# Ledger of designs, part 5: miniprotein binders against Guanine nucleotide-releasing factor 2 (C3G)

Target 1, 226 residues: Guanine nucleotide-releasing factor 2 (C3G), of Drosophila melanogaster (Fruit fly) (o77086r1339to1564)
Amino acid sequence: KSLEIAEQMTLLDAELFTKIEIPEVLLFAKDQCEEKSPNLNKFTEHFNKMSYWARSKILRLQDAKEREKHVNKFIKIMKHLRKMNNYNSYLALLSALDSGPIRRLEWQKGITEEVRSFCALIDSSSSFRAYRQALAETNPPCIPYIGLILQDLTFVHVGNQDYLSKGVINFSKRWQQYNIIDNMKRFKKCAYPFRRNERIIRFFDNFKDFMGEEEMWQISEKIKPR

## First folded at step 2 (miniprotein)

Design n1R8
Fold by ESMFold2-Fast, scan of step 2:
Structure n1R8 (fold): chain B 226 residues (1-226), chain A 99 residues (1-99)
Amino acid sequence: as target 1 above (226 residues)
Amino acid sequence: SDTIEKLLEAIEKLFKALLEVAKTGDPELKEEIKELAEKIEELAKELRKGNPEVARELLKELKEIAQELKEIAEGDSEVRKALEEILKELMEILKRLEN
């Protein structure tokens, strides 16, 4: 069931997200050092594994009708993730459906249009305005997309560096950093009220079962030759 | 310095990659990418003059270019992958400007 799957994905995301400490995020934005940010690295790795796992599940299906059925199932899961404010897993699955190996396969018009509508949330025009507005209106519990948080911290750090400064503190830079961190802390305070379902968690198997990038392209090209 | 020299080499590589993507054959996308490539080249030229004021302007311009590249990539699914690689390289350039 799509709802139950979305709930279990959210519990796994919440567990990893809650373990991330703010100092790890700041250190990673400054140094990009994975050894100093182990929980952040695990959360990022989980996002990538989930994306590749979903791609692999679709590409391993030999029958076109079965592939379409599974894509529709992922779309239903994404709708539930959106409703429960799990942007991280939502974007992981969206990145799978919008990946080159998957996107190049011809899908029913309805599927293509739904995926395009989901992409509107992460439209990068005006620095992800749609996503930022959605996040600002979101009440906890919520799991934000960590990639954008890291990007914002990096741009705040780099873009606000003042080469003309004579050692004066940049109050604007400090305020922007505080605001990003405060929002992250706010979302960590509230827990999701879901119960673990060990059968579904075992089905995910920590999202370990996936094909590499090159193998996915090879299979995609076998399904639809150029 | 060695750091600035490596940064300029990275910018030149990025410029070359943008020109390659401009060959996609999409007239609208080609024109937008060409404008970004010219902007990057101009910034690299100014940085070579050793003006500290240009360093801050370069940071702002590169940040704007990153945002514009993301917008272009979002609008064109066929070239998105190539533009994502260019964006990653641009992010590394931004990181080096803090050294």
Scores: ipSAE 0.000, ipTM 0.098, lowest interface PAE 21.3, mean pLDDT 70

Design n2A1
Fold by ESMFold2-Fast, scan of step 2:
Structure n2A1 (fold): chain B 226 residues (1-226), chain A 99 residues (1-99)
Amino acid sequence: as target 1 above (226 residues)
Amino acid sequence: STDIQKLAREVLRHLLELIKDLESGNPEIERKLLSATYRLMNAILRLKEGDPEAIRELKEALEKIKEALEEVKEGDEELTKQIDEVLKKFNEALEELKS
């Protein structure tokens, strides 16, 4: 059941997201060092594993009809994730469906159009205006896209000095950092009221079965030669 | 060649250090560097997300940053040396992208 899968993915994402400490996020934005941000690293690594797992799942299927069936299942899961404000897993699956190895394969027109409509959310034009507006209108519980939070904090760090002069703190920089972090804190406060399915959670918490990028391209080109 | 994200982040780190230390009297060059840096950060984010156009965006960002850095290399020998070190990292990243 697509709904139950989406709910369990969201419970795991919420657990990992809630464990992230604000100092980890600030330090990573400054240093770009994953080593000193273990909970943040776990959360971002889970996003990547989810994306690569979905790509591998689709590419390993020998039959075109089975591939379309699985893509439609992922689309259905994504719709549930979007409704429950899980932007993290929603974007992880979207990145899989819009990845080069997957996107280049010939899909039914309806699938292609639906994926394109989903991509509108993460269009980088106007500094991710569509995503920022959606997030601003979102009430907790919610799992935001941590990648953009990290990028925004890094940009604020680069574009602003720590002091206006010797001993004079740049409060504008601190205020911009505060606003970004405050939204993250707001979303961490509310829990999802879903019933746990330990079998499904353990699968997503411990999956290791996925291809590397080069293998994905090789298989994609075998399915549909250039 | 497969993993270029670590190299791209290394380039970003050096660039951020360089920008932080610059005393610039040229607002156009500063705007150009900040704009290109934002584009590089977007490309790194997209690369991490598996965006099929991320490699092209990364190349374009690196080329624009390289161009802007060369313009900054005006009248300071120490700054020129620092910029050359950053450009060396850019060239390494661009070579990796060719694989």
Scores: ipSAE 0.015, ipTM 0.416, lowest interface PAE 6.0, mean pLDDT 75

Design n2A2
Fold by ESMFold2-Fast, scan of step 2:
Structure n2A2 (fold): chain B 226 residues (1-226), chain A 99 residues (1-99)
Amino acid sequence: as target 1 above (226 residues)
Amino acid sequence: STDIQKLAEEVKRHLDELIKDLESGNPEIEEKLKEATEKLEQAIERLKEGDPEAIRELLSALYRIMNALLEVKEGDEELTKQIREVLLKFLEALEELKS
């Protein structure tokens, strides 16, 4: 059933991603204003909700073996997401498994090793080189990780001026923005050929009742005291 | 040079048509789009001369069109769509610079 779940997650992600228009991305880079980028904001919000939902589901389980079984189920879903080039949901679930409250609980060696290997894809110390290489080699259909897109646009906005001197535009900044947009345009061309399961889609589209950051740490510390 | 010049000319033609069809109730938007047209005209002249300043004028025009989009009031879906179409054609022109 993990394959079906991954497919339905991907259909929902594709719907939200496809609604994002390139001007929204450019406007966000200019102003960093969410009110002018509503579809971009909805897609970002969905990533965060997915991550927090997964964390909450794991942390609310009372039994250690039951928690381990659920983590293994998430890992199976992640493997399917990666195979179908859904980097967004793949990284949302990875961010949950590698979050402080969950990582500190000390898992079976096999689980820890798998999560660590998945983290190699998003190693930030190398400016996400592994992810950027994987993305460049990926053929559509694909859903890229929106977090890196937003991060790159924010760094371009904050770290560089529009003009290098009087009358000279910062071409480096403009080329970086163009490359981000080019990838988004490329990945929007092809649809995923999966059959919809409305029950599963509605579950992910309407999930709520997840813990906040503070509550997650409190629960984590009750499970394994410092 | 020739291909990007033709694309810039196409963008300018669409922008000029949009400006002509604007209602007198959109002075801020009209002004920004007219400024974009002026920058596109300067870019086209510089592209004919092989002047590297051409790209600066192109990016200046793009920025002004984006600013015009931000001035569109909530609910004016037709104007939003028209400005967005011009912006997307402009992004296609910029893609030619990469090649």
Scores: ipSAE 0.000, ipTM 0.113, lowest interface PAE 14.5, mean pLDDT 74

Design n2A3
Fold by ESMFold2-Fast, scan of step 2:
Structure n2A3 (fold): chain B 226 residues (1-226), chain A 99 residues (1-99)
Amino acid sequence: as target 1 above (226 residues)
Amino acid sequence: STDIQKLAEEVKRHLDELIKDLESGNPEIEEKLKEATEKLEQAIERLKEGDPEAIRELREALLKILEALEEVKEGDEELTRQILSVLYRFMNALLELKS
């Protein structure tokens, strides 16, 4: 069951990722305009909805045992996502489990240990070296993490303006842009060989009924007062 | 591809010149520049052999060169400017190849 869910999540992610065209990426790097980057924006929105859905699912459970059971199911799904190189959904679920409202609830030692282990991949030290290294060594098919793509595009956009004003192009800025484009082209070459389950895909393609940030903190504090 | 090879060789020549100019002592920076230059040499050799992995190695070499140059704060500013100019042309040639 968890494997099939991970496979369907990956098919949906692959479909959204593959629709992103290089001109959208270049335009977003230039002026950050969402209207000119509709597929990039849809892929980003999907990541955020996945994360918030998972948080809401956990926080709505009244019973502590049921919350633990569901967190363990998410962890099992994450392990399958990591094996199939779906970094995007893997990190969407990780961001949910490592979010403030969820993390503060004090989980069983095994759960806390596993989540902490997963966080090593997205350690921000040395500009996300661990993740960048893993991605560089990954063979297609693969779905990269949208968060780092957006961060790198923002870096390219902002850049070192002093170098540009002196008539010298900031090579680090241009190199980041090149890396983004190269990785996107490389990972779009191979399709995942999974069979579609329309019921599961439709659920993730239009899932609704999740809480906002403020509501999540209120419920978290009711479950475990400060 | 031949144009990319010529640009890569041009970058290597300027890097060798910069390494000599750093004789006033910064062993850490000098070491990083030498490592970057060595990576570039290996990539050029693979390109000459027609290895399809050569382009990937050239991109990796470009990254290492840029990272090393960002740490060079004291050096021949004119030579650094010349290196950046060639790197710009090299980078544009690689981007054009990828469309």
Scores: ipSAE 0.000, ipTM 0.186, lowest interface PAE 12.4, mean pLDDT 74

Design n2A4
Fold by ESMFold2-Fast, scan of step 2:
Structure n2A4 (fold): chain B 226 residues (1-226), chain A 99 residues (1-99)
Amino acid sequence: as target 1 above (226 residues)
Amino acid sequence: STDIQRLALSVKYRLMNLILDLESGNPEIEEKLREALEKLLQAIERLKEGDPEAIRELKEALEKIKEALEEVKEGDEELTKQIDEVLKKFNEALEELKS
């Protein structure tokens, strides 16, 4: 069950990721305009919806044992996602489980320890060194975390002039952009060899009914008052 | 911009994590940080919708959070370390908001 869910999430992520054209990513880094980057926007929206859906699903459960059961199910799904190099959905679910509203609730120590160990991958210290190292060691097929790709491209664009002086091209800027794009192209080439389950895919492609951030904190505080 | 929104969200989640780690003996500071977080979320939403005031409001929210965190820094060496990490992220976001 958990394996099949992870495989279907990965097929959907791969479909959305593969549809992203390189010009969309470059244009977005320059302008931050969502209307000019529709496939990119759909992919980033899917990441956010996945995270918020997972949080909402856990918080809406009235029974503590049912919440723990669902958190364990998400952990099993995450383990499968990590093994198949789907960093996108892995990090989306991790952001949900490590979110304040979820993390503050009473969990068994084993759950808390597992989530803490997963967070080592996304430790932002040294500019996400742990994640960048893991990604560098990853062979396709792979779905990287698009948020960091967009951040890197935006920083390269806004922090560097196109020319160092009159008529002198800034090759460092261009080379940094090339490397980021080349990695993305490399990961887009390889398809996952999983069998499609349209019922599961359609469910994840049509997220609705998830809570906003403030509502999640309010419900968390009702479950475990400060 | 989406990049600025991502930086703001990173700051938001670190701030929420810090609130969880604070001593429950200072409810005034906890409430102040929660109000600042709420304004940060509103500014992020306006930024997404293209509101001209969004960048200014986001910067003001980050500055208010920074002031509240400096107030919390007294006396606890481990809390000071955690607060410094959050302030580092705030300074990165504030620099990104320039220009």
Scores: ipSAE 0.000, ipTM 0.103, lowest interface PAE 22.0, mean pLDDT 72

Design n2B1
Fold by ESMFold2-Fast, scan of step 2:
Parts: C-alpha cells; sequence; structure tokens
Structure n2B1 (fold): chain B 226 residues (1-226), chain A 99 residues (1-99)
C-alpha cells in the first residue's frame, strides 16, 4: 500500500512539475510575483497541502499506538519516494514529521533517529551540499525540490549584473541561469512508468480537510502538555 | 559604521538561527528568509569596505523579511514571533544609520 501511495503521489507531482514553464520560475526568482507564476504556485501549494495533511492525519489520532503506526507508514512512504527520486513529496512529508507539533510528541527512539537521518539530506550546511550532491548523482525521472532551484536562481540574479558595462552582456550570469534551468528541463523530459490509480490521485489533488497551525499546536499541547 | 556592522551581524545571527529551526513548510517563506540572510552577508561585507551600497542591501534584506512575514498563515504565532524578533533587531541596526 505504501508503495502504491508513493507512486500515485509521484505521478501527481510529476504532472504539476512538468506544467511549470521556465519563464514562471525566472520571473518568480526576479520579482516574487505569484500572478505571473500560476503553475509554480500550484506546485508549491501542493507541497504545503501535503505537509499539512500529513500533520493533521497524525494529530487527529487520539491513541499513541495509532499515531506511531501512521508515522511509521509515512516513513515507509518516504523511503519509496526517495528511491524513486521524488524529492518534492519526500521533503513535504519530512517537513511534516519534523514540524514542531509532531516532533515534540513522545516517539519511540527508532522513529526519532529515522527522521533525523532523513534530515541529513536537506541539511543546509555548506549551501545544501548533501542535497546538491544527491541531485547531481540522480538520473531521471526525478522531481527536485523547487525551493532550492528558486533560491539558486535568485542568488544568481542578485549576485550578478545583467551587463558588465553598457551593451556588454554578462554571459557568466546567463550561463549560470542556463545550467540551473537545463537541470529542470532534464528532469521534466522523463516520465514515471507507474500505472495510474485515478481514485488515489484525485484524493491527493483535492484534499482540503486539514488543520491550521494554531489548531495543530493546540492539539499537540493537549496530547503532551509542557 | 562599526556599530551598524555589529548590529547587522547580530541580525544575521538571529535570522540564521530562525532559518535553522524553521518549520514553515512553505518554500516561499524559506526562500525569502534565505535571500534576506544572503543580502545581509553582502551588506556586512560592504559595510566593512565602507561601500554605501550596503544601505541598499540592508533595505532589501528588511523588505524580504517583511514579505516572508506576510506569507505566514494567520495563527502561526510561533513563526510570527520569531520573525518579529528578527525585525526588532533589524530596526535597532537601522537606527544607527539615522542621525
Amino acid sequence: as target 1 above (226 residues)
Amino acid sequence: STDIQKLAEEVKRHLDELIKDLESGNPEIELKLNMATYKLSLAIRRLKEGDPEAIRELKEALELIKLALERVKEGDEELTKQIDEVLKKFNEALEELKS
């Protein structure tokens, strides 16, 4: 079940990711305008909804054993997502398990250690070296973490002038932008060979029944006061 | 000024700590805050060099932090408080810029 869920999540992520047009990413990196980047906004919203859905699913369970069972289920799904190079949903679920409301609850040592080991991939030290190395070694199909792509494009935009002087284009800046964009295009070219389960895909594409941050903290504090 | 440089360095330290423990789940908030700390790095270097462009970079960093705050969901009190603390430190640094 975990494998099928991970596969369907990946098919939906791939669909949303491939709809992102390169100009949307470049424009967003430059001026941060959501109106000019509708497909990008939809993809990032899906990341957030996935994370909040997972948190809500765990927090709504009143029995500690059931919460641990579901966390272990998410961990199994994450392992499948990582193997199929779906960094987006992998990080969405990781952000849920490593969120304050979830992390502060009393978990078995094994669960805490597993989650911390997953966090090593997205460790921000040395400009996300671990993630960048993993991504560089990844062959398509792959769904990368869009947040780091946007960060890289923004750094290139901010750190380099468009022109070195009047009429002299900064080709170094253009080359750096090209390499970032080319990596995105490379990953967009290859489709995942999974069989579609439209009922599961529809569920993830349409879920809205999740808690807000305040409610999550209130429930977390009710489960474990202090 | 040495004073504004030290305060800018303090703002960056607080922002970096916030980013390290960030639980937003929102890549736009994370992007804006990471851009802000990068702008602060540039501003600090320029302050050390006496480059007036540091003022522009400080203002850009401040704007990015404010934009990140606008993206925080209503009711995310913890993240709001953490960003507010960084903004408070930033305003202290900017006070040194004005006479």
Scores: ipSAE 0.000, ipTM 0.177, lowest interface PAE 14.3, mean pLDDT 75

Design n2B2
Fold by ESMFold2-Fast, scan of step 2:
Structure n2B2 (fold): chain B 226 residues (1-226), chain A 99 residues (1-99)
Amino acid sequence: as target 1 above (226 residues)
Amino acid sequence: STDIQKLAEEVKRHLDELIKDLESGNPEIEEKLKEATELLELAIERLKEGDPEAILELNMALYKISLALREVKEGDEELTKQIDEVLKKFNEALEELKS
């Protein structure tokens, strides 16, 4: 069950990722304009919806043992996602388990330690060095983490000028864009050989039932008062 | 390996050959090119290690190389062919961004 869910999540991620066109990436790096980057935006929205869905599902459970059972189910799904190189959904679920409303609850030591070990992959204090190294060693098929792609595109946009002086092109900005594009092309070349389960795919493709941020904090504080 | 890493390594190889062909007729330019290629070498190593900030170091090296090569081109026609080859590598990278 956990394996099939991870496989279907990966097929949907691959579909959304593959639809992202190189011109969308270039336009986003120049303008940060979501209306001109519709497929990039859909891929980003899917990451966020997955995260909020997972948080909502955990918080809606009234029984502590049932909450732990469901967190363990998410951990099992994450292990399958990591093994099949789906960093995007893996990190979406990790962002849910490491979110404030979830993290502050009373979990068994084993759960807390396992989530902490997953967080080592995306330690931002080292500019995501561990993740970048893992990604560089990964053979396709692979779904990279959208958050780092957006961070790097934003860095290219705000940190670098198109020209270093009158008539002199900023080669760093050009080469940064090239590197992002090259990696995207490389990861798009190989397809995942999983069987489609349309019921599961449609469920994940149409998330509508999740709580807002304030509601999640209210429920978290009701479960474990400050 | 990435294509940008391969291009950087190829550019470094051409620059190493260019520096070897420079005689003591212009030690200031030779020193500038040597400093720039050392920065390029460090940037390539960091790219291999997965350091995202290495791209900025690569840019600094490439910019310094382009400045030094302009000075050489104005004074020494014997190096023109080698300079054109290095510039061709920059143009290849720019064309990849369009494809």
Scores: ipSAE 0.000, ipTM 0.113, lowest interface PAE 18.1, mean pLDDT 71

Design n2B3
Fold by ESMFold2-Fast, scan of step 2:
Structure n2B3 (fold): chain B 226 residues (1-226), chain A 99 residues (1-99)
Amino acid sequence: as target 1 above (226 residues)
Amino acid sequence: STDIQKLAEEVKRLLDLLIKRLESGNPEIEEKLKEATEKLEQAIERLKEGDPEAIRELKEALEKIKEALEEVKEGDEELTLQINMVLYKFSLALRELKS
């Protein structure tokens, strides 16, 4: 069942990712305006909704054993997502399990160790070296973490001038942007060969009833007081 | 204010980590990053006081980081990525100033 859920998550992610047009990504790097990047915004909103949905589902469970059972189910789903090269949903669920409200609750050592090992993939202190290495070794089909692509494009934009002088184009900046975009196009080429389950896809395409951060902290503190 | 202060403190933490990882072969880059760190420390202090001068000091720190990026030798992909990561965190802090 966890495999089917991971497959359907991946089909939805692939559909949303493929709809993103290159001009949207470039415009976002410039001004980060949601109105000019509708497909990109939908894809990034989906990442955030997935994360908050997972957190809410765990926090709403009143029984400690049931909470552990659901965390283990998310871990199983994450393992399937990682094998499918779906970094987007994998990192969305990881961000949920490693969130403050969830992490502070007492979990069995095995769960804590597994989540810690998953966090090694996204260690930002090494400029995402582990993730970049994993991605470089990955063959399509693949859904990359869009956050890092946006970050790289924003870095290139902020760190480099558009012109070296009046009328002289900075070709180094243009070439760096081209390489990031070309890599993104590569990941969009291949389809996943999974059979669609429309009920599951519609559920993930229409997340509802999740808590905001303040509510999550309040509930976390009720479960385990500081 | 608190959100901008937290982002500025995060940028400073990343700069401090980067400086510690630099080898003695990059003195020009190290100097620029240290100057950026000093400007960030001044900006963080002004943010605590509610002083609008903090904005100018944040922009000056950003410029020093950009200057450090210009000193990176072609082919040093790791150092280029690390400096750009700091620039991205900085861009998030500056964006908070506009809200």
Scores: ipSAE 0.000, ipTM 0.147, lowest interface PAE 16.3, mean pLDDT 74

Design n2B4
Fold by ESMFold2-Fast, scan of step 2:
Structure n2B4 (fold): chain B 226 residues (1-226), chain A 99 residues (1-99)
Amino acid sequence: as target 1 above (226 residues)
Amino acid sequence: STDIQLLANMVKYHLSLLIRDLESGNPEIEEKLKEATEKLEQAIERLKEGDPEAIRELKEALEKIKEALEEVKEGDEELTKQIDEVLKLFNLALERLKS
């Protein structure tokens, strides 16, 4: 069941990712205007909803053993996502398990160590060296972490002029943007060969039930008081 | 939000590069930048954890680093360019925190 869930999550991610047009990413890096980047916004919102849904799912369970069972199920799903190169949903679930309200609760040592191990992939030290190396060795199909792509494009945009002087295009800036985007284009070319399960896809495409930030902290503190 | 965390991580990354390449010219300012970078890292991690106070702490850390960077500028062409790039990112991050 965990494998099928991971496959369906990946099909939905792939559909949303493939709909993102390059001009949306470039425009977001320039203006950070979400209304002009509708497909990018949907993809990013889906990431956030997935994370918040997972947190809410865990926190709503009153029984400690049931919480542990669900965390282990998420860990199994994450292992499948990593094997199929779905960094997007992998990181969405990781952000949930590594969130403050969840992380502070009492977990078995094995669970804590496993989550810490997963965090090594996205360690920001040395400019996300671990993630960049893993991505460079990854063959399509793949869904990359869009956050790093946006970060790189924004850095290139704010650090460089569009023109070197009046009427003279800065080709170095254009070339840096091209190289970042080319990697994204490469991953968009290959489709995942999984069979659709419309019931599961509809579930993930319609997240309605999740808690807000303050509610999550309040419930976390009721489970394990400060 | 994800956008604010993204900008904060960009600032942290660029500061780390600047500190790594900075020769011992003014040890007190270099130490202030290291301390401020560690405060920024803590604020980013708390923002990731969803702590409501993280945004205020992040804004304060960014403002302190911005002030320290202005003191570091010595007129070296390459170093000044790097500092200016970081200051542009700080101004963008502070603008996003206002909305």
Scores: ipSAE 0.000, ipTM 0.162, lowest interface PAE 14.2, mean pLDDT 71

Design n2R2
Fold by ESMFold2-Fast, scan of step 2:
Structure n2R2 (fold): chain B 226 residues (1-226), chain A 99 residues (1-99)
Amino acid sequence: as target 1 above (226 residues)
Amino acid sequence: STDIQKLAEEVKRHLDELIKDLESGNPEIERELKLATEFLEEAIELLKEGDPEAIRLLKMALELIKEALERVKEGDEELTKQIDEVLKKFNEALEELKS
């Protein structure tokens, strides 16, 4: 069932997210060193594996109707994830559905429109204003999006100092870093009240069956030639 | 505002002393404390300008310092006493600002 799957995804995300310590985030911002940020790296890896698993699941289906059926199942799971404030897995699945290999395939108009509406949340044209506003209005429990966490941390490394002077601060960049840490502390304090299903959790914790990017493009082009 | 600025400067002074004591001990923790000190110094500058956002930055800087210091408490006996004293002052400063 899509609800139970979303709940178990969220319990695993919460476990990985809660293990991230603030010092890991600060060290990554300064050194960009994965070895000194092991829990942050595991959380990032999980996002990527979730995305690639979803893409592979869709692309391996040879029947167009079965592909649509699975995409609709992922959309239903995403709606549950969004409702429970799991932005991380929500955006991992969205990144799969909006990936090049998947997006270029022929989908029914309803599916295409729904995916496009989901993309509005992560629109980058306003410095991700839509997502940042949604996150700011979100009450715990919540799993924030790892992609923006990493992006904001990278801003510190790539010359963020050039925006500061005595009595003047560029709140757009430095404030985003501070807000990430504040949000992480706030969201880590509240637990999700779901009952664990160890079989489902173990499945998501051990993604083995997914394709690499090149293989996905080859299969996509075989399904719908350019 | 003046009292808060003096408190922040006192915390920074104690942190600088602690960092010197940790020079040969743990470079990872020393690095984290130095990064936290940068945030604290930025907050102090905003305090001098009367910017209310300074209070939020100060709270975050102090909390980050507190987290780093808890890792040091596991260490040797001589250093532990100094860390406990500094950590107590940080906790007092943070609690005053949380309200």
Scores: ipSAE 0.000, ipTM 0.172, lowest interface PAE 15.8, mean pLDDT 75

Design n2R3
Fold by ESMFold2-Fast, scan of step 2:
Structure n2R3 (fold): chain B 226 residues (1-226), chain A 99 residues (1-99)
Amino acid sequence: as target 1 above (226 residues)
Amino acid sequence: STDIQKLAEMVKRLLDELIKRLESGNPEIEEKLKEATEKLEQAIERLKEGDPEAIRELKEALEKIKEALEEVKEGDEELTKEIDLVLKFFNEALELLKS
C-alpha cells in the first residue's frame, strides 16, 4: 500500500511539475508575482498542503500507539519516494515529521534516529550541500525540491546587479539563472512509468481538511504539556 | 567575448521554450521563428570558432526573431507576457552588440 501511495503521489507531483513553464520561473524570479506563475504556485501550494496534511493526520490521533503507527507509515512512504527520486514529496513529509509540533513529542528511539538520518539529506549547512550533491548524482526520472530552485533564482536576482555598468548586462547573473533552469528542464524530460489510481490521486489533489499552525501547537501541547 | 556567447545561448533557450508553447494560429510565423532559431544556432557555433561574421549573423538572427515575436504577440494574447520578457532581453542584447 505504501508503495502504491508513493507512486500515485509521484504521478501527481510529476504532472504539476511538468506543467511549470520556464517563463513562469523567470517571471517569478524577477518580481515574485504569483499571478504570472499559476502552475508554479499550484506546485508550491501542493508541497505546503502535503506537509500540513501529514502533521494534522498525526496530531489528530488521540492514542500514542496510533500516532507511532502512522509516523511509521509515513516513513515507509518516504523510503519509497526517495528510491524513486521524488525529492519534493519526500521533503514535504520530512518537513512534517521534523516540524516543531511533531518533533517535540517523544517518539521511540528507532523513529527519532530514522527521521534524524533523513534530515541529513536536507541539512541547510553550506547552502544544502548534501541535497545538491545527491541531486547531481540522480538519474532521471526525478522530481527536485522546487523550494530550493526558487530560492536559488531569488538569490541570483537579489544578490547580483542586473548591470555591471551603464547599459551593460550582468552576463554571469543571467547565465546562472539559465543553468538553474536547464537543470529543471533535465528532470522534466523523463516520465514515470506508473499506472494511475484515480481514487488515490484525487485524494492527494484535494487536501481540504488540515490544521493551521496555531491549532497544531495547541494540540501538541495538550499531548505533551510544557 | 564569452559574455556575448553566453547571452546568445540564453536567448536560444528562451526562444525554444516559447516555440514549444506557441499556439498554432499562423504557420508562416512559426516557420519564420524556426528558421531564425536555426540561424541563431549557427551564429552561436561560429562565435565559438572566432568567426568575424558571427556578430553580424547574431544581430540579423535576433532582429528577425524580434520581428516574428512582435507579430505573434499581437495574434496570441495568452503569450504576451512571455513574449514581452523575450523582447526585452533581445533589445538589451542588441544594445550591447552596438557597443
Scores: ipSAE 0.000, ipTM 0.148, lowest interface PAE 13.8, mean pLDDT 74

